VH-VL binders against COMM domain-containing protein 3 (commd3). Designs and how they scored, part 19

Target 1, 195 residues: COMM domain-containing protein 3 (commd3), of Dictyostelium discoideum (Social amoeba) (q54qk4)
Amino acid sequence: MNLSEDVLKGIETLSDEKLINDSVFKHIIDTCFLVILKKKTESDLFDNKAVSSVDTIALKQTFSAFIVFILESMKINYDQSSISDLLEEHKLSSSRIDFISNYFKEYRVAIRKHLSVTNFHFPHIIDVNWRLDLFMKSNAVEKLNTPVYLINLTTEQEENVKGKVQFAATLDQLQDLVFKLRDAQKQIERSSIKS
Below, E stands for the ipSAE of ESMFold2; O stands for the ipSAE of OpenDDE; V2 stands for 0.75 times the mean of E and O plus 0.25 times the DockQ between their complexes.

## First folded at step 14 (VH-VL; framework fv_olinvacimab)

Design B01 (from A01 with heavy chain Y103T; at its last fold request DockQ between E and O 0.16; V2 from the best seeds 0.00; counts 0 for: pae O 2.3 > 2, placed apart)
Fold by OpenDDE, look of step 15:
Structure B01 (fold): chain C 195 residues (1-195), chain A 118 residues (1-118), chain B 107 residues (1-107)
Amino acid sequence: as target 1 above (195 residues)
Amino acid sequence: QMQLVQSGAEVKKPGASVKLSCKASGYTFTTYYMHWVRQAPGQRLEWMGEINPSKGRTNYNEKFKSRVTITVDKSASTAYMELSSLRSEDTAVYYCARWSFDTAFDIWGQGTLVTVSS
Amino acid sequence: NFMLTQPPSVSVSPGKTARITCRGDNIGSKSVHWYQQRPGQAPVLVMYYDSDRPSGIPERFSGSNSGNTATLTISGVEAGDEADYYCQVWDKSSRYVFGTGTKVTVL
């Protein structure tokens, strides 16, 4: 399976038991599958108090990565061994691999049915606005005020169907994002030339 | 030809253990999960457990978890199921079956009758 | 525990159509597989993922799954179709679950 480095890193993040405890892990996995099945939304990812201990950006990245992983797996009809091998390669425990595998067992057909009927694509970003603000992260132990950019993305999924995505990012995170987007663009251009 | 060949019929006393074998041939043994499913006389199929032959990971039906052990010998392409503390209710035909996300239980062994009697 | 319920028996005349139902809560969201078991034989996969036929299974066999009911349909029933049929799903709580089984009798 040809997954991007970022997706693979996101998958690997799921192996970090300190960052992503079992409760958070299960919640992420559950939410990902249910979001794909249109039973939940991304916002539901934050409904669990357990995720409060996890950096929001990291959580979203991991979530998105795993969504891509699921969709790509289903698209190419990945077998159980391949899924397990990939997850093991990225250091997930046997327990967590088994947990993920079970969800594939449960929802594989449903997901494939959805894929056959609908195109799972990310909405197009049609506008961006941002402002500098102070983000206060409240933890039970520590309060940290960090300057962050509040970013609003205007998205278009269908003609005249606009959405909005909001997130906070540090300057470094934003720069990283821009870099990744540029890289992605280059990759697409290369692929287009090759085909 | 892809096939699973199981060991022969067993007769055991209550309290004893039985270990059944299932030899795979005609396909890559480690590519499919191996399962054990039993069927008591006149009853429905009952799942007992599974093993990933490649990784050795197992999952068991909670009903049998304390008494069942599933193992594999990759070099022999053979799966095993050991059931301990046998009871009369364990009298059944035991099947091994391979499984994958793509094929479900597409290949079954011929079954092994285990009779538990005093 | 997740349960699959099948009618205990279905009788059909040769050449007619047999329909075997498998009921479960929201089973339409699950992958349903079907197995044929002739007397004294091991089960044989006859339908997988609701409607896919394994190689060697006649086109007379078809499957559907929606809502709370999956159905295995056997058109043009032959004497050789007389068997027990089991539906099967995977469930997060019960893992691999088999139906109660349906005995199809060809009259």
Scores: ipSAE 0.269, ipTM 0.707, lowest interface PAE 1.8, mean pLDDT 88
Fold by ESMFold2, look of step 14:
Structure B01 (fold): chain C 195 residues (1-195), chain A 118 residues (1-118), chain B 107 residues (1-107)
Amino acid sequence: as target 1 above (195 residues)
Amino acid sequence: QMQLVQSGAEVKKPGASVKLSCKASGYTFTTYYMHWVRQAPGQRLEWMGEINPSKGRTNYNEKFKSRVTITVDKSASTAYMELSSLRSEDTAVYYCARWSFDTAFDIWGQGTLVTVSS
Amino acid sequence: NFMLTQPPSVSVSPGKTARITCRGDNIGSKSVHWYQQRPGQAPVLVMYYDSDRPSGIPERFSGSNSGNTATLTISGVEAGDEADYYCQVWDKSSRYVFGTGTKVTVL
């Protein structure tokens, strides 16, 4: 499976039982699978009181990473042993691995059917805005030492269907993202020139 | 061609143990969990347990947990199930079966009859 | 504990339709799989995830699942369809649960 180091780190956060207790863990897994099926929205990630004590950057990174994991495992047709071994390699407990396996047993085919009937048209980015901000949790008195940028992408899948992608990044993370996007663009241009 | 081939029939006395084998071919043995399912004469199928053949981690039906042991030999692509402290109620056909997230129990062994008689 | 109940038998004339029910509390929220077992033989998967047919299973086999009842439907029944049929679900607490089984007799 070709997962980036950042995605693997996001998945490994699910092993941190101090940060992600069992109630939060179950909520994250449930939300990941149901968002792919369009039975929940990404805002539902924050509607559980248990997650309010979790760092929002870590929560969103883990959520996004696990969605990528689900989709990549579907793409390469990984089954239970391969998925379990990868999760164990990234320090998830047997009980958490079994919980995730149960969701694959319930939802894997439904997700595959959903993806096969969807339009392959990717959402078009129509607007980008950002702000430099500090992340503080409710009732927190500590200041962040490193500024982060909140990035908002406005997307459009059809002219009347708008979406929003939000994430936070440090300057170094933004520079890395821009570098990777430019490299991917050059690889795509090289492929079209070969034709 | 994917198949599971099981060991032959066994006759055992009460109190003995039996160890059955299930050899897989035609697919990557370590990618899918292997299961054991039994069927007493005229009765429904009953799940006994599963194993991750890559790492050896098992989960058992609580009914059998104290008496069943599932193991694998990865190099031989073979799973084993041992049932101890046999009783007459354990007389059944024992199947191995592969579970796939995509197609459920899509491959079954031919079954092994175990007869427990006085 | 999760339970799946099936009628013990269904008799059907050749060319007619057999309907095999599988009852469980809120079974419509689960994915139901179906197995055919001929006498003295291993089970064979004939339907998975409610309504998907494995390769080699003819279109006259179909399935549905809603509420408390899942149904395997065999239209145009042939003598070769005479067998026992089992539904099955996965459940978080009971794990892999099989139904009580239905013998389909083609008269």
Scores: ipSAE 0.633, ipTM 0.852, lowest interface PAE 1.8, mean pLDDT 85
ESMFold2 (binder alone), look of step 14: mean pLDDT 95; pTM 0.963
OpenDDE, look of step 14: ipSAE 0.264; ipTM 0.695
ESMFold2, look of step 15: ipSAE 0.556; ipTM 0.812
ESMFold2 (binder alone), look of step 15: mean pLDDT 95; pTM 0.963
ESMFold2, look of step 17: ipSAE 0.617; ipTM 0.848
ESMFold2 (binder alone), look of step 17: mean pLDDT 95; pTM 0.961
OpenDDE, look of step 17: ipSAE 0.239; ipTM 0.694
ESMFold2, fold request of step 18: ipSAE 0.596, 0.618, 0.632; ipTM 0.831, 0.842, 0.845
ESMFold2 (binder alone), fold request of step 18: mean pLDDT 95, 95, 95; pTM 0.963, 0.963, 0.961
OpenDDE, fold request of step 18: ipSAE 0.159, 0.167, 0.048; ipTM 0.690, 0.688, 0.653
ESMFold2, look of step 18: ipSAE 0.564; ipTM 0.825
ESMFold2 (binder alone), look of step 18: mean pLDDT 95; pTM 0.962
OpenDDE, look of step 18: ipSAE 0.175; ipTM 0.685

Design B02 (from A01 with heavy chain Y103S A104Y I107Y; at its last look DockQ between E and O 0.03; V2 from the best seeds 0.00; counts 0 for: pae E 16.7 > 2, placed apart)
Fold by ESMFold2, look of step 14:
Structure B02 (fold): chain C 195 residues (1-195), chain A 118 residues (1-118), chain B 107 residues (1-107)
Amino acid sequence: as target 1 above (195 residues)
Amino acid sequence: QMQLVQSGAEVKKPGASVKLSCKASGYTFTTYYMHWVRQAPGQRLEWMGEINPSKGRTNYNEKFKSRVTITVDKSASTAYMELSSLRSEDTAVYYCARWSFDSYFDYWGQGTLVTVSS
Amino acid sequence: NFMLTQPPSVSVSPGKTARITCRGDNIGSKSVHWYQQRPGQAPVLVMYYDSDRPSGIPERFSGSNSGNTATLTISGVEAGDEADYYCQVWDKSSRYVFGTGTKVTVL
């Protein structure tokens, strides 16, 4: 499985039991799986007393990273042992690994069914909006004052259906994303020209 | 069935060290963080530190960091806490406590009284 | 450092209601857990996540948390409820924080 360093760092944040205590951890995992199944929205992540002490930017980054992890795991049909090994490599405790593994076992079939129906049509980005936030915390004890962009992508999968993708990024992370998107565009252009 | 059994009371002189034990039974020892919490006579509970029994990773309250060491013996399902350079203010009951997945202390040892006196 | 302050004592007659407060700056944004401690004994969990009751704790124990105050409420107080009660939260800067403790006396 090929995950960006930012996604892997977001997964490793789930190992920080001081920043992400067990109640927050369970809420994040539950919400990630249910958002993919369209049974919850991202706003449900924040509408819980357990997460109220966690910085909003850090919470969104970890949530987004774990959603990517779930989706990539389903795409490559990553088995339970491989999921467990990856999570252990990124410092999650055995109890947290077991909790996540049980969620994969419970929801794997439902997620595959949902993705197969939804994945016939790839969403297009039709709009982008952003907001600068001057504060971000991570898994550190001290406060970190780093500018963070809150990015909102409006997507359209079909003429009548729109979606929203929301994430947080530092300027450096955003620049790296733009570079990776440009590189991906060039790879697609090369493939199209050859055929 | 599940229990935490601590070592017996200790009487120490100022400047000495004490090493307390906490034997766990009835659950998978390596699955849960183990904590040490103390209580001086008539005072509130005070968190001292924690250990991941699987990996041996520790975090300490800064108040005690220079003097406390928490360790485990996985094969004996036993956690240890050593407190060095004892002072009279270290007279307290010392508890081991298990941290639950639900973010609270769900099981406590019976407590070990440490008395520091001349 | 994050601080939790409780009244030192609460006196209550049998059958009446005891209310044990725990004050902290914006404590309503945190999950509050409560422990009962009898003299010479280890603490026992009696409430978690503000208002959730562990197995074996009677329904007369309840909890709330909003603003700067969390409250453990014991209705129909019995002599066996006489103990010290501690609130507890996790805080990212102060880590595992216990309240100052409240001695409940049943007269």
Scores: ipSAE 0.000, ipTM 0.433, lowest interface PAE 16.7, mean pLDDT 80
Fold by OpenDDE, look of step 14:
Structure B02 (fold): chain C 195 residues (1-195), chain A 118 residues (1-118), chain B 107 residues (1-107)
Amino acid sequence: as target 1 above (195 residues)
Amino acid sequence: QMQLVQSGAEVKKPGASVKLSCKASGYTFTTYYMHWVRQAPGQRLEWMGEINPSKGRTNYNEKFKSRVTITVDKSASTAYMELSSLRSEDTAVYYCARWSFDSYFDYWGQGTLVTVSS
Amino acid sequence: NFMLTQPPSVSVSPGKTARITCRGDNIGSKSVHWYQQRPGQAPVLVMYYDSDRPSGIPERFSGSNSGNTATLTISGVEAGDEADYYCQVWDKSSRYVFGTGTKVTVL
């Protein structure tokens, strides 16, 4: 599994029993899973008095990192053994590994179901508009004085939360993008739920 | 192709210990968790514990935690379950079962009957 | 402790449909798995993730799960379907929980 260094560092922070005592640890883990399942909000992370002993930034970083870890793990249907191995590699105690493992066992299917219908990391593309621009000078295009396509993506992350992404691309760049998207699709299919 | 073969029936007295074996074949032994589940006569299945054969990490049902020990011999692709301080209530068929990496058991041993009687 | 309750027995005539229920609090939020156990034999997985069939399990077997009840349905029941059936879930507190079991008798 390909996790960023920041995420891995966040996971490793969970191994620091001085910084993250057992009470805080359990609360972080519980909150992460329940936030993903829309049972709690991020604000609930601070509803436990025990977290007051932890630096707020560190706490947030650790929380976010572990959220990503959970989501990525579930996205690829990472097995329990692999999860445990990864956590062990990042110096978590057996006790804490077991605790986390139990949560994965409990919520694996539910999280994967959510992932099948919702993207937690990226907004969904809900609309695509494009036009040919013969004169636009864009830093995104390597070739000057070449016709480029101006692409407008309408995205939606949550209900009534829409965004727009605009970029310019040459025909070749578009072809490359399509290729990458197809490849990504195949990868998703390989990691499909209940496959 | 995949098979779990368990050791034979055991007869024990109260207070004794029993160690059962489960030999796996047809798959990479260290890749899958092995579980032990028992079934007393006419009763439901009862989970006892699990082991990660690769790491040796175990988890036990709290009911049995003080009396049960699950181990593996990787070289023999065999899992073991030892139950000590046997009681009459421990009379049951004991199963080893392979874990699916989620929440169910996809392959089971044939079971081993353990009879505890005075 | 999380508990799963099944009817002790279900009787069905050959060719008819048997429905085996498994009840638990908010069981619909869990994944339910089913095992068939013929007399004197080990359990065999016949359904997982509520409604998925393992390889080798006939299409006559189907599953559903909602609310407080999961159901294993066996259509076109055959003599060979006579067995005990157990539902099973994972629970954070109780870990692997099995139902009380249902004896299906083919009349």
Scores: ipSAE 0.024, ipTM 0.619, lowest interface PAE 4.5, mean pLDDT 87
ESMFold2 (binder alone), look of step 14: mean pLDDT 93; pTM 0.935

Design B03 (from A01 with heavy chain F101Y Y103F; at its last look DockQ between E and O 0.13; V2 from the best seeds 0.00; counts 0 for: pae E 4.0 > 2, placed apart)
Fold by ESMFold2, look of step 14:
Structure B03 (fold): chain C 195 residues (1-195), chain A 118 residues (1-118), chain B 107 residues (1-107)
Amino acid sequence: as target 1 above (195 residues)
Amino acid sequence: QMQLVQSGAEVKKPGASVKLSCKASGYTFTTYYMHWVRQAPGQRLEWMGEINPSKGRTNYNEKFKSRVTITVDKSASTAYMELSSLRSEDTAVYYCARWSYDFAFDIWGQGTLVTVSS
Amino acid sequence: NFMLTQPPSVSVSPGKTARITCRGDNIGSKSVHWYQQRPGQAPVLVMYYDSDRPSGIPERFSGSNSGNTATLTISGVEAGDEADYYCQVWDKSSRYVFGTGTKVTVL
């Protein structure tokens, strides 16, 4: 499976049972699966008193990382052993692996059906916006004040069918993304020279 | 052709143990959890436990946890189930079955009859 | 612990429709799988995730799941459909739970 270092770090954050207690963990997993099925939205992540004790940026990063993990595991048809082995390699306990496995058992087919509807029309980027945000609004008593870029991509999957992709990134994450895109570009150029 | 082929019937006395085998072919053995499910005569199917064949991690039905051990030999693509301290109520057909997230229990072995008689 | 209850038997004439019910508390919130077991044979998957049919299972098999009841429906019943049928779910506390089983008799 090809997951970025940031995605793997976000997944491994779910293993920290001191930072993310079981109530928060269960809420994150539930919300990730239901957002993919369009039964919840990202705002539902914060509409739970259990998450008030968790850093908002860490919460969003872990949430986003786990969504990528779900989607990538569907793309490559990972089943229970492969998913469990990856989660174990990233320090998740057996009880947390079991909890995640239950959601895959429940929702894997429904997610594949939703993805199948979109698989014939891959979205492409037609517009990009961003802004710097020093903190994120939270229901927590104490506001989080960290530099975060909110990136909005406007996509088009078929004629007049438009979508939006939104994600948050720190400056370090954006620099890493730019570096990796430049490396991929150089690798493509090197591959094309021999033809 | 995906198949699970189980070892032959066993006759045991109470207090003995039995070790059954289940050989997989036609698919990547380490990708899917292997399960053991039993069926006493005239009764419903009863889940006993599962194993991750890549890492050997197991989960057991609490009813059997003290008496059941599930293992694998990855090089032989074979799972094993050992049931100890046999009682007459353990007389049943024992199945291995593969779980797939996409298709549930989609592949079953032919079953192994274990008879426990005094 | 989570329990699945099925009627012990269903009798149906050839060409008619058999409906096999599986009852569980809020089973509509779970994914239900169905297995056919012919006499002396291993179970065979005939329906998964409520209503999806494995390759090789004829279209006359269908499934539904809502509220406290899941149903496997076999239309145009043939003699070869005479078997025991089991529903199955995953549950957090009981893990893999099978129903009590329903013997379908074709008369």
Scores: ipSAE 0.360, ipTM 0.718, lowest interface PAE 4.0, mean pLDDT 84
Fold by OpenDDE, look of step 14:
Structure B03 (fold): chain C 195 residues (1-195), chain A 118 residues (1-118), chain B 107 residues (1-107)
Amino acid sequence: as target 1 above (195 residues)
Amino acid sequence: QMQLVQSGAEVKKPGASVKLSCKASGYTFTTYYMHWVRQAPGQRLEWMGEINPSKGRTNYNEKFKSRVTITVDKSASTAYMELSSLRSEDTAVYYCARWSYDFAFDIWGQGTLVTVSS
Amino acid sequence: NFMLTQPPSVSVSPGKTARITCRGDNIGSKSVHWYQQRPGQAPVLVMYYDSDRPSGIPERFSGSNSGNTATLTISGVEAGDEADYYCQVWDKSSRYVFGTGTKVTVL
């Protein structure tokens, strides 16, 4: 599983028993799962007095990181053993690993179901528009004096919440992107969510 | 191929202790949690406790926590369950069961009947 | 304590469909597993994580879980399907919880 360094760092933070005591740890874990399941909100993270001893930024980063971990793990249907191994690699104690594992035992299917119908972090691409631009500024692309495509993606995060992403790419870059997308699609299909 | 083989039937008196064994074969013993589940006659399955064979960490049903001890001998790929202060209500078939991280209780022992009678 | 409730019995004719329900508060948010237990035998996993079949389990067996009810469905019921069936979940408070069990009788 490919997790960002920030996410991994956040996971590792959960191993720091001095910074994150058991009470805070359990609360973070519980809150993460329940937030994903729409049973709690992020604000609920701060409802426990125990978290007052933790730096707010660190807490938020750790919380966010672990949410990503859960979601990514479930997205690829990561098995419990692999999850445990990853956590062990990042120095979590056996006790804390077991605690986390128990939550996966309970909520695994529910999370996957949510993932099948909900996007938590990334907007959906709902439209693509592109045009050839022969006069694109050189700082916009790596290659100079080559035709570039200006690509406009229309995205949707929530109902009636649309965004736009614009970028320039050469034909070669686009081909590479398409290839990567197709590959990603195949990988997703292999790890399809069963319900 | 993969199987759990349990020790034989036991007859005990009230107040006594019983220790059951469950030998695993056909898979890596330390990779999977081992559980004990019992079933009284005509009753539902009841979870008693679990052990991580690799780490030796246990979790117990609160109902049995004061009386049950689950252990393992890794060298023998064998799990044990000791239940003390036996009561007539403890008369049941006791199962060991492997918890597969992906398949729940996917392998069960054949069960061991424990009869507690005066 | 988290509880799972099943009907005590379900009767079905050969070739027909049996549906075994397992009720629990918000059970749809939990992973439900099902076990078959024939008389005098140990339980056998027949469904895990709501709807996944272990190897060797016929396609006649299917599972669903939503709301407060999980269901094990056995289509084309055969005499060999006569058994007790137990649902099971993990709960943070109660740990591993089994249902009350359902006896399926093939008429």
Scores: ipSAE 0.113, ipTM 0.669, lowest interface PAE 2.6, mean pLDDT 87
ESMFold2 (binder alone), look of step 14: mean pLDDT 95; pTM 0.961

Design B04 (from A01 with heavy chain R98K F101Y Y103W; at its last look DockQ between E and O 0.19; V2 from the best seeds 0.00; counts 0 for: pae O 8.0 > 2, placed apart)
Fold by ESMFold2, look of step 14:
Structure B04 (fold): chain C 195 residues (1-195), chain A 118 residues (1-118), chain B 107 residues (1-107)
Amino acid sequence: as target 1 above (195 residues)
Amino acid sequence: QMQLVQSGAEVKKPGASVKLSCKASGYTFTTYYMHWVRQAPGQRLEWMGEINPSKGRTNYNEKFKSRVTITVDKSASTAYMELSSLRSEDTAVYYCAKWSYDWAFDIWGQGTLVTVSS
Amino acid sequence: NFMLTQPPSVSVSPGKTARITCRGDNIGSKSVHWYQQRPGQAPVLVMYYDSDRPSGIPERFSGSNSGNTATLTISGVEAGDEADYYCQVWDKSSRYVFGTGTKVTVL
């Protein structure tokens, strides 16, 4: 898997048993898994006397890094040996690796199911076709011939279930749609550069 | 098609050792922990131990920890289990099984009968 | 040690429903897996994480888990369902724990 250097540093902080003692370690791991399942919030990380002696910045960084680690390992379908090897590479003790492994055994499938629900499967567009039609607004032909575009979107859900969305648009409406899509694309590109 | 193919039946005397093999095919051998589980006649399944096939780290059931050794040969995609100081109570069918976080024990070997008798 | 107890046997007529229970203290907080073992054969996974079916297991197999009892339910029982059934959990103290087993007999 490819993790950022900041994420890897945060994971490796879990190996520092003087900074992160065992009770703090267990609390961080428990809270990370339960926050992903929406059974806890980030404030629950701080609402525990075990963490009161730990630097807040280090605690937050480690917590965030481990959440990213859980989510990334789910996305690339890492199983027990791959996860254990990565944690050992980053200096976690065997007891801490085993503790984390037990949490994956307990919660991995629940997290996958939760992520599937929150990854809301709207149909996505896989094909577009259109034609230009002449459209008369009245039976009096002399007055109105406004071109319209008949748009046919072919959609697909992630189970390969296909659908169609059909609509008509005037040139003005189509230009407005294209402008809004290009503006949204530019906003997404700008946000991705910051990440 | 994932499968685990185990070595053949063994007959041993008390005090001897046995080493069983389990060859994996159809999946990446190092991705999943390999386990050994035994079943004495008429009894339930009993977990013996596990190995990380990538790095060779093992965890054993305390009942067997002093007598069991689990190893792997990565180049042969094969796991081994050696049980020493055999007793008549060790007469059982011994299974290897693949564990996955997602699918539990989804693939089992066919089993190897070990008979310990005078 | 975490213990899983099953009834030793269940008899069911063809086409009826078999319910196989697995009892353990607060088993509802654990993920329960089920294995079918036909005579002389290795176990086969038939249910995992309480209620998920592996590919190739018919929809007439279902599972539930709450409180102190997990249940494997086989509706429309067929002769080929005659086997031993074992539940299994992971426990942090006892590790991989299997139930006592239930022999399902189809009459």
Scores: ipSAE 0.493, ipTM 0.771, lowest interface PAE 2.6, mean pLDDT 84
Fold by OpenDDE, look of step 14:
Structure B04 (fold): chain C 195 residues (1-195), chain A 118 residues (1-118), chain B 107 residues (1-107)
Amino acid sequence: as target 1 above (195 residues)
Amino acid sequence: QMQLVQSGAEVKKPGASVKLSCKASGYTFTTYYMHWVRQAPGQRLEWMGEINPSKGRTNYNEKFKSRVTITVDKSASTAYMELSSLRSEDTAVYYCAKWSYDWAFDIWGQGTLVTVSS
Amino acid sequence: NFMLTQPPSVSVSPGKTARITCRGDNIGSKSVHWYQQRPGQAPVLVMYYDSDRPSGIPERFSGSNSGNTATLTISGVEAGDEADYYCQVWDKSSRYVFGTGTKVTVL
């Protein structure tokens, strides 16, 4: 699994029993899973008085990192052994590994179901509009004097929360993009979420 | 062909211990958790515990935690389950079962009957 | 403790459809697996992840899971389908939980 260094660092932070005592640890883990399942909010992380002993920034970073870890793990349907191995690699104790493992076992199906219908990281593309621009836009495309396509993507992150992304691309760039998207799709299909 | 072969039937007295074996073949032994499940006569299947053969990490049913020990010999691709302080209620067929990445037990041993009687 | 409840028995005529239920609180949020156990034999996985069939399991076997009930359906029941069937889930508190079992009798 390809996790960023920041995420891995966050996971490793969970191994620090002095910084993150058992009470805080359990609370973080519990909250992460429940936030993903929309049973709690991020603010709930601070509802436990035990977290007051932890630096707020560190706590938030660790929380966010672990959420990403959970989501990525579930996205690729990481098996229990692999999860445990990763955690062990990042110096978590057996006790903490077991604790986390139990949560994965408990919530795996629910999280994967959510992942199948919800995007936690990126907005969904809901509309695509494009037009050919015959005018030179040197700031948008590397090649000068080449017709470019102006592409407008309409995105949706949450219900009724729409965004727009605009970019210019040459035909070749678009073809390359399409190829990459198709490839990505195939990869996703290989790691498809079972219903 | 994946297969689990268990040791033979056991007859024990109350208070004794029994150690059963389960030899795996046809797959990489260390890749999958091994579980032990028992079934008393006419009763449902009952999970006893699991072990990660690669790491030796175990989890037990709280009901048996004080009496059960699951181990592995990686070189022999064999899992073991030892149950101590045997009681008549421990009379059952004991199964080893391979855990799959799909969270189910896809391969089972043939079972080992353990009879506890005075 | 998390519990799974199955009917003790289901009787079905050859060629007909048998439905075996497994009830548990919010079981629909869990993955349910099913095992067939013929008399004197070890259990055999016949359904996993609610509705997926292992290799070698006939298409006559299907599964569903929603709400508080999972169901194993056996269409075109044959004499060889006579067995005990167990549902199974994972639970954080109880870990691996098996149902009470259902004896399917082919009349």
Scores: ipSAE 0.013, ipTM 0.576, lowest interface PAE 8.0, mean pLDDT 87
ESMFold2 (binder alone), look of step 14: mean pLDDT 94; pTM 0.950

